# VHH binders against UPF0284 protein YN1551_0030, part 31

Target 1, 347 residues: UPF0284 protein YN1551_0030, of Saccharolobus islandicus (c3nj62)
Amino acid sequence: MIKEYYGAETFILNKDFAYILVIGTTDVSLIPGLTIAGATPELTHFTPAADAEYVLLGKCKSINTIPVSPTGIPTPALLTRASLSFINPLKIVVNAGSRILPKIPYIDLQGEPGKDIRKQALSMEKVNNIMENSIKLGEELSNEYELIMIGESIPAGTTTAMATLLALGYDAMDKVSSASPDNPKELKRKVVEEALRNLPTDSLQRLAKVSDPVLLGVAGTSLGFKGKILLAGGTQMTAAAAIINEFDKNKLKDITIGTTKWIVEDKFADMLSLAKQVGVKVLASMLDLSISAYEGIRAYEKGYVKEGVGAGGSAIMALVRGVSNNTLVRKIDELYSELVGSNNLHI
Short names: E, the ipSAE of ESMFold2; O, the ipSAE of OpenDDE; V2, 0.75 times the mean of E and O plus 0.25 times the DockQ between their complexes.

## First folded at step 12 (VHH; framework vhh_7z1x_3)

Design x01 (from w01 with G56S S57T; at its last look DockQ between E and O 0.78; V2 from the best seeds 0.00; counts 0 for: pae E 2.3 > 2)
Fold by OpenDDE, look of step 12:
Structure x01 (fold): chain B 347 residues (1-347), chain A 122 residues (1-122)
Amino acid sequence: as target 1 above (347 residues)
Amino acid sequence: QVQLVETGGGLVQPGGSLRLSCTASGFTFSDYAMNWVRQAPGKGLEWLSGISYSGSTTYYADSVKGRFTISRDNAKNTLYLQMNSLQPDDTAVYFCARETYWRDTGRPFDYWGQGTQVTVSS
């Protein structure tokens, strides 16, 4: 039900934990520039807020409905909420830099939205704010918890993750995940190649140029936290681990990436190789959604979405506590049915 | 490379019918949800209909519900749109579009065909 890579262990996860969702935006999500019947790239600015709201409330406030594709494929927040419903941990939303703020309680790192990485993603001032405040948050969490799970919500975060990994010297070109089955790589490659031109020599300045606020927030929180950390995600969390390793070479021993089988089995990405390069352990939930009653959910098995909002990590947490795959899918279906029964799909 | 080619457009009288086809190549067609969108002169893109990767689930905009039917043949890598009871306001260029999850790219569709012109006029 859970696969272990590079010495990862599941027994350490069977403890009380806090779920930390780091949210932010990057203008990299705006680069494609397509608009369809009110669906504009700018809608991605609402996604982090909507995801956070749904995880905490079971409904969205910043938009009319939970983000769903034209053919009913839902945000991974649905999976996250379903999995966490069996545990009900403390959930904290952390804003690293969102253009749209969630209409729920959240902690602000005093960052800023990420800008186009082909120019300059973040100012050094805001980078320092994010790192300083997230480290402090991690330290404070250590006073109460021995384990935390960190999720992320940032559209186009795989592109900034690739740029970040490359900027830090890892072989990451064309190896990051995608929310699409075939992972169109051409646009990402072009953007990242341009972003990597004329990189500064200083590591932090490189991150300021090509990273995003969420990666920095995740890394800072992890650096400050003294206990065990489950980074819930795929290649984005691998990039976060790389950032962590840059600041503290000994920190990764306390860090494990929790992801989904769709990430590790993705033939168009290479998350496990990236993890190996970075030196971070990986757990993969082998959740089987093929038994779902809804095709929008089963689409995950075809390679749609794959990860986000801590879905993989959340599933792992439920599974180690004895929740079966069938039980998880039933809960996912239940939540999905509530969604489709109450609102039209949001395109 | 990914290619989508629309055919079947033309001139039709009000109340008439047309059947559009979209032939896909360069990717595993059966893994992707597909959609039809249109653009009328001077107007923005309008989503019309979507179909799941297997074809078992379909979705329609209110503007075309009851008149248009989306279908697919995965063995032939072809998407279809049966359009009945056509009206002058249905005049537009119709596009076949491959669906992607918009959280990654910022758009719900990542590839489009060249489009096919549909003109409804008496």
Scores: ipSAE 0.522, ipTM 0.810, lowest interface PAE 1.2, mean pLDDT 92
Fold by ESMFold2, look of step 12:
Structure x01 (fold): chain B 347 residues (1-347), chain A 122 residues (1-122)
Amino acid sequence: as target 1 above (347 residues)
Amino acid sequence: QVQLVETGGGLVQPGGSLRLSCTASGFTFSDYAMNWVRQAPGKGLEWLSGISYSGSTTYYADSVKGRFTISRDNAKNTLYLQMNSLQPDDTAVYFCARETYWRDTGRPFDYWGQGTQVTVSS
C-alpha cells in the first residue's frame, strides 16, 4: 500500500506528529487571465485559505463549499481531512504569503504573495522574513515533536517549483507535475524560461527572483526542525528539498517526501528523477480510489489533481497505523456525500 | 493537436429547441470531464453544464437546469447539449470546453472550440 524509493522507510512514521500546512499565492496563477462566471468564482486565490479552513474545521469560511471543479472533482484537502480523521494530529496553518487570509488561527511568516516570476517573485526583505520566521518555527516544534509532516497549498506551485529547481542547477525542465491528466507544459516552459534570464549568483537572491513563499516556508521550517520530516506533496516538494539541500547539505538524511501514486506514476512528469537528483527519499501512497462510489473521487485515478494539501503523506500516515484502503475510501466517500447531498458542489 | 469543433447552432424561435454537438480529437476523450460555456453579446463567459469523464454524472447552472441536457458518446468522441424551451436571453456563442483542474494554472478549461452561434428571436 506504500512504495519506498531511495532508501525510504515507514517505521519512524508511527509516532506522534504535528501537521503543518503552509499556504500562499503567486501572480503566476493570474497569467492565464481567463474568468468564467459560474465555473470558477475566484477560487484560484481563495484555494489556500479554503483548503486550510476545510482541513481544520471540516467546512470553509472563505467560500460556500470546498475548492471543486465544475464537474465535482474536489480539492485534495478532502483526502487529507479523511486520512487525518483517523489520527487527529495537531494541525498548524502557516501563512507564507497568501492574498486571501484564512478565517482561522494561523502563524504568519511575515512574507508576501509571490509576484510574477518573470520579473521578481519576492523582495529580499520578505524572503529573509519567511526564512527567519520559518526556521524559528521549526526550532520551536523540535521541543515537542520528533516528527512533523508539512503540506502545501499554492495555486500554480508546480511552475514556480520548476523555476526553483532550474535556478538551483537541477535538470527539471518539463519534469514537474500538473493537476490536469495531461500537463500544460507550453505555458509553464515559457514562463520559466523568461524567469531564468539574468539570474544572480547568490542562492537566496535566485530564490527571491523565481521561487514562491510556500517553498521558502516549507524549506525554512525543515531547516529549523531537529527531528524527522515528512514533506507531504508532489514534485513541488522536490523543489523544497532542493532549497533545504542548498543551505544544509546534511539535512536531507532526516527528510522523506510522502506523495501519491498519481505523482510517481505520472508519465508527463518525472518525480523520481527529480528526487534522485536532489538526493531525497520518497514514499508513495498506493491508495486506490477506483472503489469510490463517486466519479468526482475516481477522477483522481484519471490523473486529475494528483496531490496537494498533504494528501499523499496523510494517507501514508493512516496506512502505517493500520487503516485499510477500504476504510480510507469509505471515509472519503462519507465526506464527499455530505457535499453532494447539500448541493454544495454546484456553482 | 487538441481540437474541439462545435456544430448545431442557428436561429430558433422562442420556446424552440436545438441540439449542439462537439466533436473532439487529439486526446483521449473518455479521460476528460467536459463542459458547455456560453458568451452572450457584450457579456462575459458563463458556465452552463458539465459532465463527468464516463458520462454518469451531470451538473447544471441554475439558469439552464431543467431546460438543457448534457450528454456524451465516448465511442464517437462527441459531447452534446440538448437545449429546450429556448428564450431570447439564451442568445449567445456556445463553446465546448475540456475541463482541467483550475488550481494548476488558474484555468478551469484548457481547450475550447471555436463556438457555434445560437440566436433566439421572434
Scores: ipSAE 0.535, ipTM 0.833, lowest interface PAE 2.3, mean pLDDT 90
ESMFold2 (binder alone), look of step 12: mean pLDDT 88; pTM 0.889

Design x02 (from w01 with G106N; at its last look DockQ between E and O 0.68; V2 from the best seeds 0.00; counts 0 for: pae E 4.2 > 2)
Fold by ESMFold2, look of step 12:
Structure x02 (fold): chain B 347 residues (1-347), chain A 122 residues (1-122)
Amino acid sequence: as target 1 above (347 residues)
Amino acid sequence: QVQLVETGGGLVQPGGSLRLSCTASGFTFSDYAMNWVRQAPGKGLEWLSGISYSGGSTYYADSVKGRFTISRDNAKNTLYLQMNSLQPDDTAVYFCARETYWRDTNRPFDYWGQGTQVTVSS
């Protein structure tokens, strides 16, 4: 039920842990900004807040609708909440730079929403704030935990991840994932190629230009934490690992990426190549959603969404604790039913 | 290359019916949820209806529920919209759209047809 890559091991994961969800937005998610009625730029801004609220509360407070596509495909936060319900870890929401703030408690890194990476993503002041405060958070977590799991929610985060990896010298062009079953690579490539023009020499200045607040927050928290870390996400977490390696080359020994099968098996990306280049271990959840009663859940098996909000890592954490695939899917279906009901969707 | 082509638009009297078709090529049609969206003159885009990849689940905006029926034929790579009881405010260009989930961008639909004009006189 769990595939291991590059020497990854599951035995270290059966400990008490805190779940850290780092949220943020960038203006990259608005390029080229095509909108339909009810799907305005503000919906992109709300994704991280809505995801964080759903994981913690089982409902959203920042949006008037439910976090489901027009045809019933839910946010990966639903998968995360289902998996974590069997564990009930401490859940901490960390604001690295979100345009819309969640209506729940969170730790603020004093960052800012990322701007368009074709110009300048973040000011150096805000980069320094994110790094200093996230390192301090990691140090404080070390007092109570030997293990943390870190997830992310950031629209268009795979584009900024590609830019980050390339800016740090990795072969990452066209290797990051997408929430689409295919992968709309041409726009990503054009945006990233423009962003990479005229990079400064200093690594932190490069990150300020083309990265995002969430990658910096994930990296800084990891750099400060003394124990084992499960980076719960997809190709974006290879970029986080690359940042970590840039500032502490020995840190990756304590880091494993936990992801989904849909990420590692994606024909239109190459997560395992990125992980190999960076030197980070990978675990993949082999959770089988085909047995779900709901077509919206089964759509994940077609490559919709793939990862986010720690879905793969949280499933891994439940699986290592003996929760079966059938039990996980029953809980996922239960939460989905509660979320959508019969009122507004045919399911 | 992904292509979506709508047909079946035209002029119709109030209370009349039309059936729109959207023929898909360049991708595995049966792997994708599909939607109908319209744009009335001088207005923004309005989502009307969606259908799951298998056709097993359908969804409708309140403005068209009971009057419009979405369907698909995966063997023919074709999406349909049966429109009944048409009224003048249904006048618009109607687009079929391939669904993606908008986590990466503010674009829940990654490919669109060119649209077909529906005009309900008076």
Scores: ipSAE 0.298, ipTM 0.722, lowest interface PAE 4.2, mean pLDDT 88
Fold by OpenDDE, look of step 12:
Formats: structure tokens, sequence, C-alpha cells
Structure x02 (fold): chain B 347 residues (1-347), chain A 122 residues (1-122)
């Protein structure tokens, strides 16, 4: 089941497509948190690489285990891989700026890891690299595909998304999603408020100050691509859409956000309102994980994780192609069981 | 406002037992996985045990497996840690912590209590 918002249509998605995963890191993820059992905030820098590796290989190389919460809640990459397994599209990993590089083939945009947005996230030189190269990538993809789906993996990306939206003039304060049931709004607000001080007048310079490499990579790729685009994600992809709109006011007609019901139903965020502000259509997969055999999977229904790595978009693509909810959950359970069986839990 | 309050700590002899409690308020307790962590003097935080939101799944660190048991009563908004066969090395401040997904927030836990002191000594 798929819900349509703001004139979104599912029929356009019933085509061959390429899955593009844009990965990167932001030092915003290093902002004070709790570390346990040898874990450090720096471990989040492995997440994009690990997610990319898992989607392509079914295992991680950059870390010994797949990222899983202490109580077994897995990365959304699991959902992505499960959904894509029914389609097996071309999958391309795009590095926009990762401190840890994945140990798989990837396209490099010649960017850099994002820094703390309270200071300066990216240099203008690297911003230009990301945009120019991603646009070129999009153009090249147009030679082969009429449809692409773009996912993202960047910890703390919701914070930079909020900052980005606000910097572009949208009402986005406290409206972005999080990977927890309860959104850490206070912390995000403080960080973003500080980041928004003394903003440059130029749009690109504002983005350089408060955005992240992944948002720019997603936006650039989209700007270059001539066909239809499914931005697989929630508020982060909404921010990407906002960036796109900043550079090309007519581009959003070819763009749809594909997300999950957990995002659109999130009472601690307002993704649909943001999407409406930006003027982008939205599709939501109504995937029901409550029937999963595993608690860690069912936790998604409680508000954990919600999105990432193109999970929502991937589910939509599978559903459009006739895969049932039950079948998807069965595949998810299968992959999860393999994960648990191999003791690949990572805290 | 989210609050977590640990109780049940104290002084115990080696081989003894303690039962810790954590009372939660300010949020829907049954929606969150909960965990116990500890911090010994001069050491970092150590994860000990986690329990799913429903209590259907439990997880343990190797250091406490077979000795500690985590449980919860969602009707009472309370998390428990039964600690048996306590050793001097178990001396630490014990914290209950609400779980979050770290890939986004860079925190395995977003809230924790003030902690309760557990001292194992002859």
Amino acid sequence: as target 1 above (347 residues)
Amino acid sequence: QVQLVETGGGLVQPGGSLRLSCTASGFTFSDYAMNWVRQAPGKGLEWLSGISYSGGSTYYADSVKGRFTISRDNAKNTLYLQMNSLQPDDTAVYFCARETYWRDTNRPFDYWGQGTQVTVSS
C-alpha cells in the first residue's frame, strides 16, 4: 500500500531505474553524546560506509558488524536491501564526503566531510566540486535511465537538513525527523540556531555554511538528471528538494519523495508540511512491520529509525511491482535472521 | 520532561545479590527499549543489558551474562536489573538509559538517570 500526497503518482515508478546511494559524514554527529562499551561518537563515521557495503554485499567490510542498536534494532539498510532484492536494480554508491570510505566500488564527487555547521560546514571549493560533479553524474545517468532513485546515508543528517531548510527561508524549526521515537528537538534547535547566525546573502554560501555534502550531492545529481527522480527519504530529502528548487524552479515537477509511513505519521515532525512548503510530491510506503517475527524489526512501528538508505523509496518500488507487504516482511526477517545468526550486532 | 530514577543500589558482599529499579516518567515508557549501563571509578561507561520495548527480547554483555537479569513492567513504568553473584569488579554507578538509534543522533541513549551506587566489598 502506498499513499499519495500533493499529486504524486505511482505509475511513473513502474520503470527500470538505478539506485543511487549518496553517502557522507558531518561533524554535527560528533556533538556531545553518550558513549558506551568502547564505542565513541566517531563510530558514526563508519555508518555511511557500512550501509553502502551492506546494501551491495550483504555484509560490512569497514566494520566487523552491521550497525544495530543495543536491543537489536537494525539499520534501515536492511529494509533497503530486502526491498531491492526483488528488483535488483543497478546500484551506485556515490561518495559526497565521507571520513570513512567504503570498501566497495564508488563514485567520488571530490567533496569533503561536512564540518560543524555552527562554524563552516564546507569550503566553497568543495561545494563547487560536489555540485559540478554530481550534476555531471546526473547528466550521464540520463543517457541510460529515465528513472533514478536516490537514497542517503549520513548520521545527524536531519539536523543539517533543518539548518539547510531554514537557511533557504523555509519554516522548518522543530519539524524534521529523527531516528528515535522522541525527536531530540532541543539539542537540534540549539545547534541550528547557532549555525544560522550571520548567514551569507548568497544561497550557495549559505549552503556551504550550514549544509552537508550528501544534501548537495543529492541535489546536484537531481539537477543533472533529465528523467524522473524518486528521492528516497524523509525530511533530509525534503531539504534536498529545497536545494534543487533554489537552483531550478521547474525541476520539482520531475521529483517525488518516497518515504515511509513512519515519517509521514511522525507526531514529532512535520515532513508533509515541509514538503508542501517546498512544493514537492510525496509517496509513502505503508509497510507494516508489526507482523515481523523479530522485536528489533517491529521496533520500527514504535518510531525507531523511520528512514534511511532509501528504505522508503525501495519499499515503494517493490510494492509498485506487486510485492506484497507479507512478502517484504518475510524477506526482511530472513535477512535479519542471517544478521542475528552471524552475531553481527554492532553497538 | 523525561525522567529516569534509579534505586536499589548499596553495599553488598561478594557473591551477594541486588535488585535495581528504574522508574520512568515524562514519556511513553512502553515505546522505548531500555538499558542498563555502569561506570566504575576511572573507567568509561559499560553497557550491561538491554530490553526491548515490550520486554520480549533481552540482551546482555558477556561480563554479566548468566548473572544479571533485565526485566520491565510497562504498567508501572519500571525497569529492573536483578544482579546475582556480584563481584568486586561490579562496583560502579549503575544507570538506566532510554535507547535511541545512534546512527542519527550519535547517541545510543538519549536519557539516563542520576545513577545508583553499587559497591561490592568484603
Scores: ipSAE 0.378, ipTM 0.734, lowest interface PAE 1.4, mean pLDDT 90
ESMFold2 (binder alone), look of step 12: mean pLDDT 90; pTM 0.903

Design x03 (from w01 with A33S; at its last look DockQ between E and O 0.73; V2 from the best seeds 0.00; counts 0 for: pae E 2.7 > 2)
Fold by ESMFold2, look of step 12:
Structure x03 (fold): chain B 347 residues (1-347), chain A 122 residues (1-122)
Amino acid sequence: as target 1 above (347 residues)
Amino acid sequence: QVQLVETGGGLVQPGGSLRLSCTASGFTFSDYSMNWVRQAPGKGLEWLSGISYSGGSTYYADSVKGRFTISRDNAKNTLYLQMNSLQPDDTAVYFCARETYWRDTGRPFDYWGQGTQVTVSS
């Protein structure tokens, strides 16, 4: 039920852990500028806050339902909450720079929402705030934990991840994943090519130009933490690992990416090539959603969404503790059925 | 190359009916949820209805619920919108749209048809 790549090991995951969800926004998600009229607010800005609220509370406060597609394909936060319900780890929400703040307790890194990477994503002041405060968070977590799992929620984060990997010298063009089955490579390529013009030579200045607050928060927390780290995400976590490697080459020995099968099997991306280039180990959840009663959940098997909010890593954590695929899907369906019963399943 | 072609628009009287079709090519139609969106004169885009990749689940905006019926025939790569009880406010260009997941680009739809005009007038 778990596939191992590049020497990844599941036995390191038997320890108690804290789940760290780093949230933020980037104006890259607004470049298309399209929204659906019809009483539904712009979901791009609310997604990170709503995901965090859902994972912690089982409901959202920032919007009337959950982030969901017009045809009922839910946020991966639903998968994360289902998986973590069998473990109930400490859950910590970390605001790296979100336009909409969640209506729950969170740790603030004193960052800012990422701006358009074609110009300048973050000020150096805010980059320094994120890095300093996230490193301190990681150091503080070391007092209580030998293992943490770090997830992310940031719309358009695969585009900023590609820009980040390329800015750090990795062969990443067209290799990041998409929440779309086909992967909108032309849009991502155009945005990233413009962003990479005239990069500064300093690594931190390059990141300020083209990265996002969430990648920095994930990387900084990892740099400060003394134990084992499961980076719960997809190709965005290869970018986080690349940032970590830039500032501490010895850190990657303690880091594994935990992701989903839909990421590693995606024919339109190349997660494993990116992980190999960076030198980071990978675990993939082989969770099978085809047995779900709901088409919105089964759509993941068609390549919708693929990953986010720690869905793959949380499934891995449940699976190594003996939770079966059937049990996970029953819980996922239970949570989804609660949303259908509320009649709030539309964008 | 992904293509979506709408047909079936036209002029109808208030209270009348019309059936729109959208023929898809260049992708595996049965892997994608599909939607209808309209744009009235001088207005923004308005989502109307969506249907899951299998056709097993349908969704409607309040403005059209009970009057419009979305359907699909995956064997024919065709999406449909049956529009009943049409009113002057339904006058718009109607677009077929392929669903993506907005987390990646901020957009819920990546490919659109050219649109078909529906005009409801006496």
Scores: ipSAE 0.479, ipTM 0.822, lowest interface PAE 2.7, mean pLDDT 89
Fold by OpenDDE, look of step 12:
Structure x03 (fold): chain B 347 residues (1-347), chain A 122 residues (1-122)
Amino acid sequence: as target 1 above (347 residues)
Amino acid sequence: QVQLVETGGGLVQPGGSLRLSCTASGFTFSDYSMNWVRQAPGKGLEWLSGISYSGGSTYYADSVKGRFTISRDNAKNTLYLQMNSLQPDDTAVYFCARETYWRDTGRPFDYWGQGTQVTVSS
């Protein structure tokens, strides 16, 4: 059910925990510049808000329904909600820098949306805000919890993750994940190569130039939290771990990445190699969606989406507590059926 | 390298039919959902139809539902669009597009063909 890498242990996860979803946007998601039927790349700015709303409410408020691809492939938030429904932990949404704010209660880190990393992603002032406030949040969470799980929602976050890892000195070129079966490596490479030109010598200034608000929010929260941390995600959370390691070399002993089999088995990425470079343990949920009644869900097995919104970590939490793969898939199918009717798709 | 090549476009009278084809290369065609979109002069891109990677599920815009049929032959790496009852408003450049998840790229499609012109006129 769960595969362990680099000394990861599952027993520590069988405790009460809080789910922390860090949301934000980066203008890197706007670089492709294609539009469809009135839809523009700017619609990606709604994704973090919509994901957060769905996880908490079971419905979206910022948009009419949860995002579903033209052929019925849903956001990973659906998997997250399904998995967490068996546990019902405290769920907190943290805004690190979103152009669209969710219409639910959330904690604001007083950051800003990330800008094009080929120029300058974040101001130093806002970087400091995100780090200081997220650290404080982590500290406060320590007063109540011994374990937290952190998820993320930020479109194009894999590109900023790659830039971040490279800026911190890791060998990360062409190794980050993708929401597509085939990774659009050429586009990412070009963007990141441009972003890495004339990097500052200071680590924090490098992060300000090429990172995104979510990575910083995740890292800050982790640095402040005194207990165990499950970073729910793939290469983005690996980048967050790298940031954490930059500030506190001893912190990673309390951190494990929780992800999906689709991430660790991705032939077009190398998340495990990156994790090894960073020095962080990894757990992978071996969730099998091939038995789903819906082709849009089964598409995950083809390499679509792979991760997001803490889907992998959430599945791990459910599995550790004895929920079977079949039971999880039934719940996923149930939730999916409530959202997608015949000819009711949103592009 | 990924390539998509549309064919089958042309001039047709109102009420007529056309069958478009899209030949794919440079990737595992059967792993990807595929779509048809069009762009009329002076208008934006319009999604028309999508088909799952296996061909088991098909989806249509209201504007073409009942008139257009999407299909695919994974053994031939080819996507099809049967267009019936064509009207002047269907005049546009038609594109096949490979589907992706927009959380990564910022758009629902990552590769497009060059397009094929469809003109409906009496």
Scores: ipSAE 0.637, ipTM 0.858, lowest interface PAE 0.9, mean pLDDT 92
ESMFold2 (binder alone), look of step 12: mean pLDDT 88; pTM 0.890

Design x04 (from v07 with T105S; at its last look DockQ between E and O 0.77; V2 from the best seeds 0.00; counts 0 for: pae E 2.1 > 2)
Fold by OpenDDE, look of step 12:
Structure x04 (fold): chain B 347 residues (1-347), chain A 122 residues (1-122)
Amino acid sequence: as target 1 above (347 residues)
Amino acid sequence: QVQLVETGGGLVQPGGSLRLSCTASGFTFSDYAMNWVRQAPGKGLEWLSGISYSGGSTYYADSVKGRFTISRDNAKNTLYLQMNSLQPDDTAVYFCARETYWRDSGKPFDYWGQGTQVTVSS
């Protein structure tokens, strides 16, 4: 139920690990600028906090319910929580730069929310804070763990990922994933093309201009950690791997991306090509949600969401430990049913 | 290119009925959840109803529940909204919208039709 790419191995994942969720926001999520029924694009500012809260608590505190689409498609945090429930690892929330802070314990990297990459995403001061503090966090985690899994929660992170990859010299145009069946490539392209104008020559300055706090937090944590790392995600984690490679060319040997089949099979993206360019190994959970009792869950098979909050990596961890696909889906359905019974699931 | 075209709007008396249609092209219609949204003069957008990609699940706002029915014909690439018991407050431009997961785009819908005018008046 796990597919290996570029020499990835699953045996190293059968160890105790810590789950690290890096959260943040980018104003790139605000660019579309549409508002409906009391909801505004600013609601995306709550998503990282809500995801973090749900993973830890099984409920949200910053908003009334977990993020769900108008037709009941839930955040990948649901999948993450379901998978991790079979393992119960240490979970740490890391704030790299969120406009809305979660109402749970978290570690602060002293960053800032990312701004529009067409201008300047982050100040150099805050970039340095994120990198220095995340590296320190990684070092500290090394004192206790030989393996960590890192997830991310940042809306519009695929756009900043594409910009980041391109800024670092990779061929990434139109190759990043999307949370919809059809990737809004035109909008992303326009934003990124504008963002890439007049790039500085220094790598860190380029990242400051076009990246986001989460990518930097993930990269810094990874650079500081001495053991094995599972980057749980798709093209965003590929971008993080690219950042890591920029700072330490030898670090990727200890890093594997854990993702979902929906990412690697996406016809409108090319995550595996990107991973190959970067030189990072990939594991894909071949989770089959078609057997779910709920259409909102089965929508994942149609290409909705695909990844986030470490869903793919979490599934991999559960599968490696002997949890079957059916058992995982039953747990997902159980958790989902608790949501449907309590509230109208609309945004 | 993605296109959504709404039809069926018009003038109706209070208590009357209308059936709106939305014809989709430029994408695999059966892969996408679809929604109806309206905008009244001087007001913001209001979500009304959504339907899953297969049509197996439907969702309604409280304001239209029991009066409006959403359906779809995937073979015809068409979305429908049956509107019964219409009231003056239902006067608005009605849009069909393709659903996307807002986590990525920052919005729940990525494509909209041009809209069709519905006017409820005596």
Scores: ipSAE 0.403, ipTM 0.743, lowest interface PAE 1.4, mean pLDDT 91
Fold by ESMFold2, look of step 12:
Structure x04 (fold): chain B 347 residues (1-347), chain A 122 residues (1-122)
Amino acid sequence: as target 1 above (347 residues)
Amino acid sequence: QVQLVETGGGLVQPGGSLRLSCTASGFTFSDYAMNWVRQAPGKGLEWLSGISYSGGSTYYADSVKGRFTISRDNAKNTLYLQMNSLQPDDTAVYFCARETYWRDSGKPFDYWGQGTQVTVSS
């Protein structure tokens, strides 16, 4: 049910852990956009707040329902909540820089929303705030936990991840994933190529130019934490691992990426090449959603969405504790049915 | 090279019917949820209907529910919209749109046809 790559092992994952969800937005997600009445129109900037609210509360406060496509394909936050319901870890929401603030308690890193990476994503002051405050968070968590799991929610985060990896010298062009089955790459490539012009020589200044607040928050929390870390995400987490490696080359021995099968099996990206280049271990959940009663859930098997909000890592944590695939899917279907039964899952 | 081509538009009288078709090429059609969107003169884009990749689930905006029926034939790579009880305010250009997931680009649809004109007039 769990595939291991590059020496990753599951034996330490049975420990008590905290789930850390780092959220933010980037203006890269606005390039270019259209407003369409009646579809799922303005979810981009609301998604991180809504995901965080759903994971913590089982309902959203920032929008009437969960983030959902016109044909009922839900946010991966639904998968995360289902998996974590069997564990009930401490859940901490961390605001690295979101335009829309969640209506729940969160730790604020004193960052800012990412701007257009073709100009400058973040000021150095805000980068320093994110790094200092997230490192402090990681240090504090070390007093109570030997293991943490860190997820992310940031629309367009695969584009900033590619820019980050390239800015740090990795062969990452066209290797990041997409929430689309095909992974159309032309716009990402153009945006990133422009962003990489005139890079500073200093690595932190490069990150300020082309990265995003969530990657910095994930990296800083990891740098401060003394125990084992499961980075719960897809190709974006290879970028986080690259940042971590830039500032502490010994840290990756304590880090594993936990992702989904849809990420590692994606023929239009190359998760495993990125992880190998960075030197980070990978675990993949083999959760099979084909047995779901709902087509919106089964769409993940067609390559929609693939990962987010810690869905893969959360499934891994449940699976290592003996929760079966059938039990996970029953819970996923229960949560989804509550949305359609409450008439909240409509367009 | 993704291509979507709408046909079947035209002039109809109020209360009439039309059936729109959208022929897809350049991608595995049966892997994608598909949608219809329209743009009336001087107005913004309005989502009308969506259908899951298999055709097993369909969705409608309140403005067309009960009058329009979305369907697909995956063997023919074709999406359909049966439009009944047409009224003058249904006059618009009708577009076939391929669903993506907005987390990547902020857009719910990544590819569109050129559209087909539907005019409802006495």
Scores: ipSAE 0.571, ipTM 0.848, lowest interface PAE 2.1, mean pLDDT 90
ESMFold2 (binder alone), look of step 12: mean pLDDT 89; pTM 0.896

